# VH-VL binders against Protein cereblon (ohgt), part 9

Target 1, 230 residues: Protein cereblon (ohgt), of Drosophila ananassae (Fruit fly) (b3m1f2r157to386)
Amino acid sequence: LSRVPGVDYLEHILFPGEVLPFMIDGSLFDDEMPGLDGLIFGVGFPLMQPPEDNPHKLYGVTCQVYEKGESGRQLVFYKSRALQRIVINCDDIQGPPQYIARNPTSKCFSKVKILPEYFLPEPLKCVDMGSMSRFRDIPSMRDKYRRYQLSSTPWPADACQEYAYEEIVERARKKLEIHKIDTMPRCPIQLSFWLVRNLHLTEKMMRLTFLTDSVNTRLQLIGSTLKEES

## First folded at step 1 (VH-VL)

Design s3 (framework fv_sotevtamab)
Fold by ESMFold2-Fast, scan of step 1:
Structure s3 (fold): chain C 230 residues (1-230), chain A 121 residues (1-121), chain B 112 residues (1-112)
Amino acid sequence: as target 1 above (230 residues)
Amino acid sequence: QVQLVQSGAEVKKPGATVKISCKVSGYSFTSYWMHWVQQAPGKGLEWMGRIDPSDSYTKYDPKFQGRVTITADTSTDTAYMELSSLRSEDTAVYYCARHFEVGATTYFDYWGQGTLVTVSS
Amino acid sequence: DIVMTQSPDSLAVSLGERATINCKSSQSVLYRSNNKNYLAWYQQKPGQPPKLLIYWASTRESGVPDRFSGSGSGTDFTLTISSLQAEDVAVYYCQQYYTTPTFGQGTKLEQL
């Protein structure tokens, strides 16, 4: 089940802005530790990758605790919100990643790479992916190729040129309930994540939108699903 | 057949910089992480750092951090280790070694032949 | 860092006799969820790079003779050569990979 032994993946992909409540055994942590009320990372998606994918990289999100409950028996309750997409090279983990285990016996630590959110104001543009296509079939380069592919829109050239940010927003408004629309962020970065959380996307589309560093590409991927359904 | 071939021996003065190469063949260079290990004369092995050739992501041991730079050139299937501000205690054989498993499963199945770096006044 | 300590520093063994090398880690290298010990053993001959003998504490690398075996769990590990051959004269190193890699100081095995 697990791609990396000792890692428990979440049942669904967790995007920035999403709330993740959790409970841990209070005996594992001292309430006086500086890090207890701070940032907690999690693995943000289920194991949906092909067996040939590069297993040395874990993708997830950082979560910030905003509410902490009193210890009940030996349990501490936390409310957290996902903030940033991250990637962890497994080699950076101090010991196996026991923070992610359902019943961890100890805590562990790792440095993470925060994934960037690139946004270019309109119009949305395709970039040439031809130079990276040679890496498509190389196992070691699949992660790099996939990230490049996801950062560069897979849309046909004509669709990329004509599918403006405002059009994507208007198409989404027609599909969503009024009360949802009232919570829609104005920031394109936050909007791209909000759209994924509030539209019913396939697991494939959720993985593609999660792995891209380009906000423009994420919006284009979302827009393509809205166009296909129309 | 898998081979890791390192550059030849170097003699350097204190304060100089040395750059050692490790050219690989017989496998996909970007599929395996490359590590560098130092062995002082008559002493044990000490891990220096590693690189993922697919994205040039590096990690260094704190003892060498600030002086060591590990790079990879995917066009020539060659990894490099550059060590600056050389001291006499840096006199050692330096090995490149590959690792093909995830993270905390780092053991080295293939090694280069070693490069002797002598730092003398 | 996990500190690896080998014993003895050196030993001499007659051809055909058993050689035993011990390795102790400063903390457990056993991961309970998969019941694997993150420990490897290497052989190094003068002028040569280290050669992997054993990984996961007891799994023999392809091409390594059956006379080499690894055992132990948690913090105490042993490399055994059941019947010493002349070509086994070398320095042996244990390595943990539960965290960033660290090696023992080495054990020099000589023919008596």
Scores: ipSAE 0.000, ipTM 0.420, lowest interface PAE 18.5, mean pLDDT 73

Design s4 (framework fv_sotevtamab)
Fold by ESMFold2-Fast, scan of step 1:
Structure s4 (fold): chain C 230 residues (1-230), chain A 124 residues (1-124), chain B 112 residues (1-112)
Amino acid sequence: as target 1 above (230 residues)
Amino acid sequence: QVQLVQSGAEVKKPGATVKISCKVSGYTFTGYYMHWVQQAPGKGLEWMGRINPNSGGTKYDPKFQGRVTITADTSTDTAYMELSSLRSEDTAVYYCARELRYFDWLSPYGMDVWGQGTLVTVSS
Amino acid sequence: DIVMTQSPDSLAVSLGERATINCKSSQSVLDSSNNKNYLAWYQQKPGQPPKLLIYWASTRESGVPDRFSGSGSGTDFTLTISSLQAEDVAVYYCQQYYSLPTFGQGTKLEQL
């Protein structure tokens, strides 16, 4: 996994979907500045390393460059977007992960593991029929739409999980501005990260929501934060 | 807690060389530029140069070019500023200060953490 | 080389009153690609290092009181203290980081 000088290690957490802007100074390169458009690279978080188990591991994300801009003084601006949570395994390096950040021996991260996003399927109520939804409001087509929806819905459902999910979405809508709600993703995995990005959680809550592999748990953690003001 | 700790005061003769250290703790040394700023007694701030500890790349103000050398030791998280051919007008407090290397609209982009300063006196 | 000029060189303001410090750059420090002014303000008390107050011309550094605000764009910038407190007596510096950093000459703020 490639590394980009200046953003290969960050003091703060990036969640999937978050924009990471950065600039490159021509002095960083011996030769011509390489083209970075579309590059996928790794970003590690030294302060997110697990204190237990393996001190040579640290958490991070993959990012992809999607935009380039020019500025004065030979500076080039880039915009990248975080894609997936990862764990960087720094095998063969003795000492705390902080030493790896300070004295990397390779321009590539090695032994990177992409972390999974587990989500239990939504019940009947959350089925989105896409282009078929226009038939819902036509009296002659309503029964046909209902049959399509029922045939496409997974069952059995986790009723408790669905209840919590809808409650969290409803609470978020009450707290967030309308223009942000318009960008809310329908996919629960993307939604869980979108909520973290837009609710500006405490550092502790950001750590907890980043570390879990369960989308359902991440949403519950976010939901508990939204309940604090009731 | 983020901290920049500089070496102690120095007294030098004209023509001598002084080397000041700035030891950092509480953050990732290679993520930030390290700037050096001069302040003569009762005068304003004057930028001397900066280093990128990740690459060793340096930039200097033309006024100090050829007399100033900034270096960084990533094994000890310490930046150094060496000023040669000292003159009486080099008598000043010298500061190190960090600056975030990448562009981030949500983070401070100025010199957000400074060392305590090192007084260098040049006298005959 | 961008030259930063502050005005006034010194200013005396009564407690609770508004203090205004101006800073002018010899060239624009506005970056059209990101629409940001590469301008910072620092506070320095006697015997202490400078403290960052404002960056991007108008963004207040964490922990800095709400009475401090920055404004302006391009070549003309202002630092405002809405209601002077005793602890605000200090020298204030503007600084550009559009090119190699340069500081203004400083404005000494005293209590009237």
Scores: ipSAE 0.000, ipTM 0.412, lowest interface PAE 16.8, mean pLDDT 77

Design s5 (framework fv_sotevtamab)
Fold by ESMFold2-Fast, scan of step 1:
Structure s5 (fold): chain C 230 residues (1-230), chain A 122 residues (1-122), chain B 112 residues (1-112)
Amino acid sequence: as target 1 above (230 residues)
Amino acid sequence: QVQLVQSGAEVKKPGATVKISCKVSGYTFTDYYMHWVQQAPGKGLEWMGRVDPEDSHTKYDPKFQGRVTITADTSTDTAYMELSSLRSEDTAVYYCARKYSYGLDEWYFDLWGQGTLVTVSS
Amino acid sequence: DIVMTQSPDSLAVSLGERATINCKSSQSLLYSSNNKNYLAWYQQKPGQPPKLLIYWASTRESGVPDRFSGSGSGTDFTLTISSLQAEDVAVYYCHQYYSTPTFGQGTKLEQL
């Protein structure tokens, strides 16, 4: 959407890199309120929220206002960009909390945790191991990678991962306009979100790609949708 | 050695305040939330609240809210639970328990302190 | 807010026999987005703190003997000890971590 009213913010699954344009009635600001230029605020998604009986864990993104214009009327135009995945009003989640405005017009702040983006070599057989919590007590990163290597193919995991990445990029090129391909990020983290923003995914795939902390898993999910022949 | 070591038993009169400590060792204190659980004699486990040692943010069960204060001191790697306006029904063993906070998936208590008996009697 | 109810309150089982403990939640503990059940089981012996046995309804904690297993989904969960050993005499608690933590009332397991 090119204009998003306050209520509609919660209906939209926004991925990092997406532009959220909006307009605000200038009469809502008084002489004591600073402009919204550079403001970082949170946007939550009711569709992606945790179970209904746990209202303290609502998924969302941070957005930062980067452009402001005046229409010459009471309306003030803003452009913001989604930056990071977050959990809003969260408890029991690692990392120092940050306080971010609830929406562009809000004078209230919400406690949020920034969700990590993991880009790890994930050998296919590691999927059988279940949650990464099983490895939380391994003191060194080397122990984790040694275990992953034991479950991988005889060929280096890095080589296998690189080939999968190139396959996904090539399949995406067949579905995207040439001028968009020129803006394709080289960083796998940015690429995973760029692909979601530029491909038509089902709501189920949108939810799954947003909820994963693993960039490799996100790319694999996207790649699986690209294997369907038109 | 990863350990949670609690302070010793306390005997208090009704209306008094008790403060129990839970000293951690062998892991990064700020990577785990510290929870407090009450167990009255012959009864089950009841969650009281928790603190995030990284930012001192607390959350309490409504049954204890207003009487319980949970704090963390990162300089000494020690969590505290203070219970005020003590009543005879507060006689219980109090446990500290850590919850791994890395990511969104680890909500269970993997390590518990040895417990502190608080007796409230006139 | 979520009420956890265990059954039976007490159970006597002979050495080598199967022990089964049930736990029922007042609402589903299954989160559809990750397909996980937010349920754990603890063992408590007299004078000792609770010890984690099972998490995510069926995942056994490191160091816990293979005779312990967890099963179930949604609102109905079971802890099974396939062959009772003398050291298994204890009180067992289920714990939901889907919302604010709550525990079952406990099941006392005794040797017959």
Scores: ipSAE 0.000, ipTM 0.434, lowest interface PAE 15.1, mean pLDDT 74

Design s6 (framework fv_sotevtamab)
Fold by ESMFold2-Fast, scan of step 1:
Structure s6 (fold): chain C 230 residues (1-230), chain A 122 residues (1-122), chain B 112 residues (1-112)
Amino acid sequence: as target 1 above (230 residues)
Amino acid sequence: QVQLVQSGAEVKKPGATVKISCKVSGYTFTSYGMHWVQQAPGKGLEWMGRISAYSGNTKYDPKFQGRVTITADTSTDTAYMELSSLRSEDTAVYYCARVEDFYGGNSYFDYWGQGTLVTVSS
Amino acid sequence: DIVMTQSPDSLAVSLGERATINCKSSQSVLYSSNNKNYLAWYQQKPGQPPKLLIYYASTRESGVPDRFSGSGSGTDFTLTISSLQAEDVAVYYCQQYYDTPTFGQGTKLEQL
């Protein structure tokens, strides 16, 4: 018997707010199936595109089970929702592990670190990479520098003004159907993930928007996609 | 204490199938990948394939592709390597070895099993 | 496939003397994004599994004596034992993990 499809390792990026449905066959367990109501578990996927078979950290999301039902034949279906971005394999990450994620199809546990979401309520500004480049060469700062590099897209001043928060919202409303707009969050953090879930983004843009810890940068990246399709 | 314990020596006839186990303890099984390496008598090390205990994803060397199957049982913390259509040149010591890349990628091998001798003779 | 070639095939060194083993890869194993060489060294004694000595070309595994050191970058790598001890008599292998893992043919180190 195979493992539950797509639960342990997804070939596609799952963003916070997305629903991950899955089904468990009771025959996959030699004992009683564990209770999964309210379970928080980790889901990983490849994000950076290093050389094939290169040892890199696995990025992912935490998911929480919020609904269950029975479909017969010892099958139980679950609905889960992605909550937070994480990085798995905390042995190389500075600081203590903040969470232990469980795989719902096994007794497996992995140490994970929850990734932060930063938002500046001021108008979107270009980020200067110069002052942070010195941290690239410090081993303890490499992960922080890499995240900063991904979150801090160097933009011309005129481009930053083009992608002001309100302008991005207006461009999205122009492109999306009325019933979708009605579900649009007012919180910028939730909005940034909602936009990714509801807009047609390239695979490269999905990777860039997932990797950034800066909500402002994520919105700028989304805005650049919307401007291209004006 | 990290340990990888392999099943005992096997004697097989040509055309047979052998299945070797590698039971782990002292760490979280799914946080590491498991690779298999062949060493013919008096010769060097040759990589056969790998499995991510986390994802179940496998990759095999073309030399063994079609004859080798690597699996993992997370309920017993055990990895398996099955080699079919055995030939006399498959006589070798087979090792399981742990990598710090649970993603299913390649890495260095930090811990090894004790080895399992498989003898293929007519 | 990345081909790993070791030299010499065998080496005899007196106790307390320096032993040097070389390893050459058919293409670079330096990963530009993290500036690390994906090269490891192993020690294997008769009847035993290989034991990890060095990874990322120069990082010594915990518990490995400081007389073992690795150096090199790109395609040319060296394992050095600064002062040979009796327990160091073994076969040594280099291994790349930049692509599908491949090993050198091994260098047999004997006491002179």
Scores: ipSAE 0.000, ipTM 0.421, lowest interface PAE 15.4, mean pLDDT 74

Design s7 (framework fv_sotevtamab)
Fold by ESMFold2-Fast, scan of step 1:
Structure s7 (fold): chain C 230 residues (1-230), chain A 124 residues (1-124), chain B 112 residues (1-112)
Amino acid sequence: as target 1 above (230 residues)
Amino acid sequence: QVQLVQSGAEVKKPGATVKISCKVSGGTFSSYAMHWVQQAPGKGLEWMGRIIPIFGTAKYDPKFQGRVTITADTSTDTAYMELSSLRSEDTAVYYCARSPIYEDWGTYYYMDVWGQGTLVTVSS
Amino acid sequence: DIVMTQSPDSLAVSLGERATINCKSSQSVFYSSNNKNYLAWYQQKPGQPPKLLIYWASTRESGVPDRFSGSGSGTDFTLTISSLQAEDVAVYYCQQYYSIPTFGQGTKLEQL
């Protein structure tokens, strides 16, 4: 991938909630330092496969500056936090100029598409048909079985989805130190990203968990990894 | 104790590119800035640039800007300096050195630990 | 950029006598917000890398003998070696780190 002016590139994947510190050389702006309080900027990941095989589109995250460190004459330190997954369109760069230490010559941001986070609060569960099938062949129970099957199991077995949310949380608690567990979010969306950030996942698993728009799928992928690592 | 171990001497032709390494041993380099300093034979010290590995940010002296590239590999605790379009005037000993990163957020600081130096000779 | 000028270019001192090396910056390297001078001194012996002696103009690096001292503020700085020892024969450099680092041209300290 070629680098496009106006985009800050990162050689690893940043997930929402992760801190990205950066510095701006104060000597470049002796006359006037840029104001970055609350600034939102995009960070692209050129090592991820581009969406739609378009080399001018990058997966990434938005980051927002939340803290300015004590600055000497030479360098101003900022802390930013990744907020949302995005796709960056580098073909149409527009917006106010932004100053980022990794790309301080950047003049403006490109258009970005914010990627959705879908979460089903209660997973779909299949009703166990096997135990009920024994009543099918009993004449006195056949009507009860038919009514149960027709009215209480509308979902085919292969259309059911189940995840062990509580089991995933419990396995994570066993692997992480207490001070890290204290920072674990209650929101499933934030929890899914928090788990990826704090667990040692393979590069493949990090890509898969980043690319999915489904929080439930992300948690299932993480759960599978935790089940293997016991 | 910490030591900086540099790669061995290089002999290059004018117009070539040289890349030398500096490995941090006995400590970490992620909490330090890594600098490169040039010293021509019988002459003084000249700062070339530095990288802050934790932030991936490099800064260069304007004299070398465009010809020098400083990088870091955090997986091997190694900093690199690549100098292109070599001229006879680039014949020198090249030192890597580290500086602390302090709470005042400044990174242009004094250099507390130095490598042994790498001699680069550019001759036609 | 900040230009660092040392004086003298060379100095000959007898063993046990005091050696004084001066360094002048083209602009102040004093930062009023933290009350520090962004100046360091290095010693370099033939065939060896530089060794840090003094930082913040007057703070001695760990392991450096107490006969070495730094003084000065703003634009004028001094490195003093009380009672010169044979192992002190070297080239000495001042360096500012207030902005992009620059070194003085060096002062060669030799024994008579």
Scores: ipSAE 0.000, ipTM 0.412, lowest interface PAE 16.5, mean pLDDT 75

Design s8 (framework fv_sotevtamab)
Fold by ESMFold2-Fast, scan of step 1:
Structure s8 (fold): chain C 230 residues (1-230), chain A 123 residues (1-123), chain B 112 residues (1-112)
Amino acid sequence: as target 1 above (230 residues)
Amino acid sequence: QVQLVQSGAEVKKPGATVKISCKVSGYTFTSYDMHWVQQAPGKGLEWMGRMNPNSGNTKYDPKFQGRVTITADTSTDTAYMELSSLRSEDTAVYYCARGLTDYGDYPEYFQHWGQGTLVTVSS
Amino acid sequence: DIVMTQSPDSLAVSLGERATINCKSSQSVLYSSNNRNYLAWYQQKPGQPPKLLIYWASTRESGVPDRFSGSGSGTDFTLTISSLQAEDVAVYYCQQYFSTPTFGQGTKLEQL
């Protein structure tokens, strides 16, 4: 139960799209911890193992509170969702980094840099495939459509990138429960993080996929893991 | 003041689908996950799944996955559990139960329960 | 998944005497960071839904008589009824919520 509140977030990599739940006991709720609805906060964790090349940086995510509940026992629970990857300079943190990483209710502030998600435009976005696109959505015709589009278009490097994306989706589908497949995103950026959240990756692959700014590279790293584990 | 009121007993033939309702009152429906628990005659309790009525997010036990669908209608404060491809082994009392989620999508204990709905599967 | 095992399967206790029901989990349900045990106890009478008695292993639910108490930590838990009343005759279930909810097989408490 690595996502249980109070898990050592310094040892746990949180990816965009993950739920970070937490609870505040009523006896501890005061003016310094007012209602948190809609609050966006940062969660930091170290990605480098000692010795660090740059010990003044933490990687992390932004999280936004989207749900709360209350009990007659004065317990307030919150659900937050990770949104974007960030880099935090430790020198910019007002307060202990451990509080940001392990306590999402901490009143620590820092300058953060939102990390970009680089993705080249889809190679087929400007190609008029016309009525052929309807065959893509029919399972029995999907392979035929893919072979058709690859054989009827030039073989640029970006076409190979889209092919890898679709093959990774098919490999992942074989390992995932059917109810999760229905929630699989179409956007490659969201898909890359969704796959990390729903697949069992090694610690090394988790770090590599988190550090990668290139969506296509992240998907290829995930794809290599799916090949090796099968 | 919290009440969970379930629909009445059902008798179904094998292969049929049953849909049980659980109407809530006395609290904000969208603030708590709603869980469903099965109890076969003379046996213990088995968790089937849950729904977050605010997000629509569901989680099912693998034993029931593919046959169970949990939904909610926030306009009427009613949760539903639909079980398809019924077998004689599905004869049981089905309970809705309100969680207080400690961990967002994680499991909980059940403070409030519906009265139960008996589903009998026989020809 | 976490398997919950109760003992005994049934017991008979005289009115006014102490009743003890045990519950063992196949894995620890103690969460080290908040030092809480993710364990609940329920009472179920024939024809009725389960009624929550104890949560967090030892916290008594509002309205539950003080003769009911929970104890234990990690993998071994106990529900105690200090002085049995006639209305306490029921089946008792432990439940973990550290992972996907699982229940013990139940302990039937009868009057001797």
Scores: ipSAE 0.000, ipTM 0.397, lowest interface PAE 19.9, mean pLDDT 72

Design t1 (framework fv_temelimab)
Fold by ESMFold2-Fast, scan of step 1:
Structure t1 (fold): chain C 230 residues (1-230), chain A 121 residues (1-121), chain B 106 residues (1-106)
Amino acid sequence: as target 1 above (230 residues)
Amino acid sequence: QVQLVQSGAEVKKPGSSVKVSCKASGYTFTSYYMHWVRQAPGQGLEWIGAINPSGGSTAYNQKFKGRATITADKSTSTAYMELSSLRSEDTAVYYCARDYEYYGSGLFDYWGQGTLVTVSS
Amino acid sequence: QIQLTQSPSSLSASVGDRVTITCSASSSISYMYWYQQKPGKAPKAWIYAASSLQSGVPSRFSGSGSGTDYTLTISSLQPEDFATYYCQQSYSTPLTFGGGTKVEIK
C-alpha cells in the first residue's frame, strides 16, 4: 500500500521562493487555453502526512505563475514560484477530486489556511563583557571588544535582528558556492527559506523546518545543522 | 476489512428517479472521498461524481448535469447517488468506489459490488 | 475531456504468452491507472501512477509509459489473468476510462 506519488516534486518539500515549472498540452481544451498570468494555485505534499487524529489536512504551498514560454507544437511551459506555506483542509475541497499539485488549470478549489511566519524581534542576549575592556587595545582581541561595544550601544530592533543571525549566515557561506551567496536575501523570513533550499539538510530537518511557524526556531534548527562539522 | 455494500437491483419507469445506497465499513468513512461510476451494457466505465463525506462537498461529471445528486450520511457511514429523469440509456450497473487518498487522487482502491438499475416500460 | 483509446479491444492468448495492452490519451497526462475486471465483478485497482503495482498484484504484471502513451504488460499469462483491463486518467475532469481490453485464453 503506497500513496500515489504526484509529479516529481511530491517527494521534495517545496519551500517559499522555489520555482515549480509545469507544462500544459493545448489538446487538453476543447476551447482556447485559459490565460494563466498571475494564477495562484495550491501544491500539496502527501509525504507530509498529518497524524491520524488530523486525517483531513494536507500541508503545502501556494504558487504563482510568473513566466510563460513555448516548447514544441501545442506544448506551453510555465514557471511558478512558491509563495506561502499552507494547510489544505480536505473537508473544504470543492469541485472534481483532483491531485492539486499537478494540474493548476483544474476546476478543483480548496479553502486553505495560510501558515503564519512568526519572527519575534528579540534583542541579542545581554553579554556583560566588562572584563573584556582590558583587551580593547590588543589587535587580536579588538574584534571581541568591538562586538561588546556594539552590543552595549542602543540598536534599532532591525539592526539587532540582522546581527543575531550573522553567525548562521557566515557558517552557511562556508558550505555554499559564491554565486549562490550573491542571491542571499536580507529579510529574515526569506533568508530562513533560502537557507533550507540551498543547504543539504536531512529529511528530518527539512520536515522540522517546514513545520515550524517560528522564523527564529527555523533559523536555530538550520544553525544546529551547520554546527555538525563531522 | 474495508467493505462497501450497495443496495439491491431496481427496475424503474422512464421519467422516474432512483436512489442507490453504499454502506461503508472497516475504515473511517469521513476520511476518504466516495466516487460513483456506472457501466452500461456493452459500454465502458463512466464517472458520475464524488463526495467528501466530512464536509459534504461534491463534484459532478457535466454529462449528468442537474440529474445526479450525491449525498452522505456520516451517522450511518452511507453514501447515496440519486439520478432523476431516467431514460432507457441510464440502464447500467452503478458502483460506489473509495478514493485511494484523502486528498482525492482519482484512483479507486475499493469498490462496491454494484447495483443494476434497469429503466424500461 | 481526455479520451483514452485502448488497443486491442480484445485478444486471445495461451498460458505462458507475453501480453501487451496499450492506452493512448488524447492529451499529455501525468499518470495512468489500470483496473482488472472479471465477469460479473466490480473492477479491482491493479496499477497506479503508470508503473506501481497495487498490493497483491503478481509481479508478472508491469506498467510503463509517459505523456500520451501507456502500456500494461503480462510477461507470462496465467489462467487467472483472463479479464477485461481498463486504463483510467485523473489528470483532468471528467475522470475518464479507456474502452477496455478483453483478454481471453485460446
Scores: ipSAE 0.007, ipTM 0.522, lowest interface PAE 8.8, mean pLDDT 76

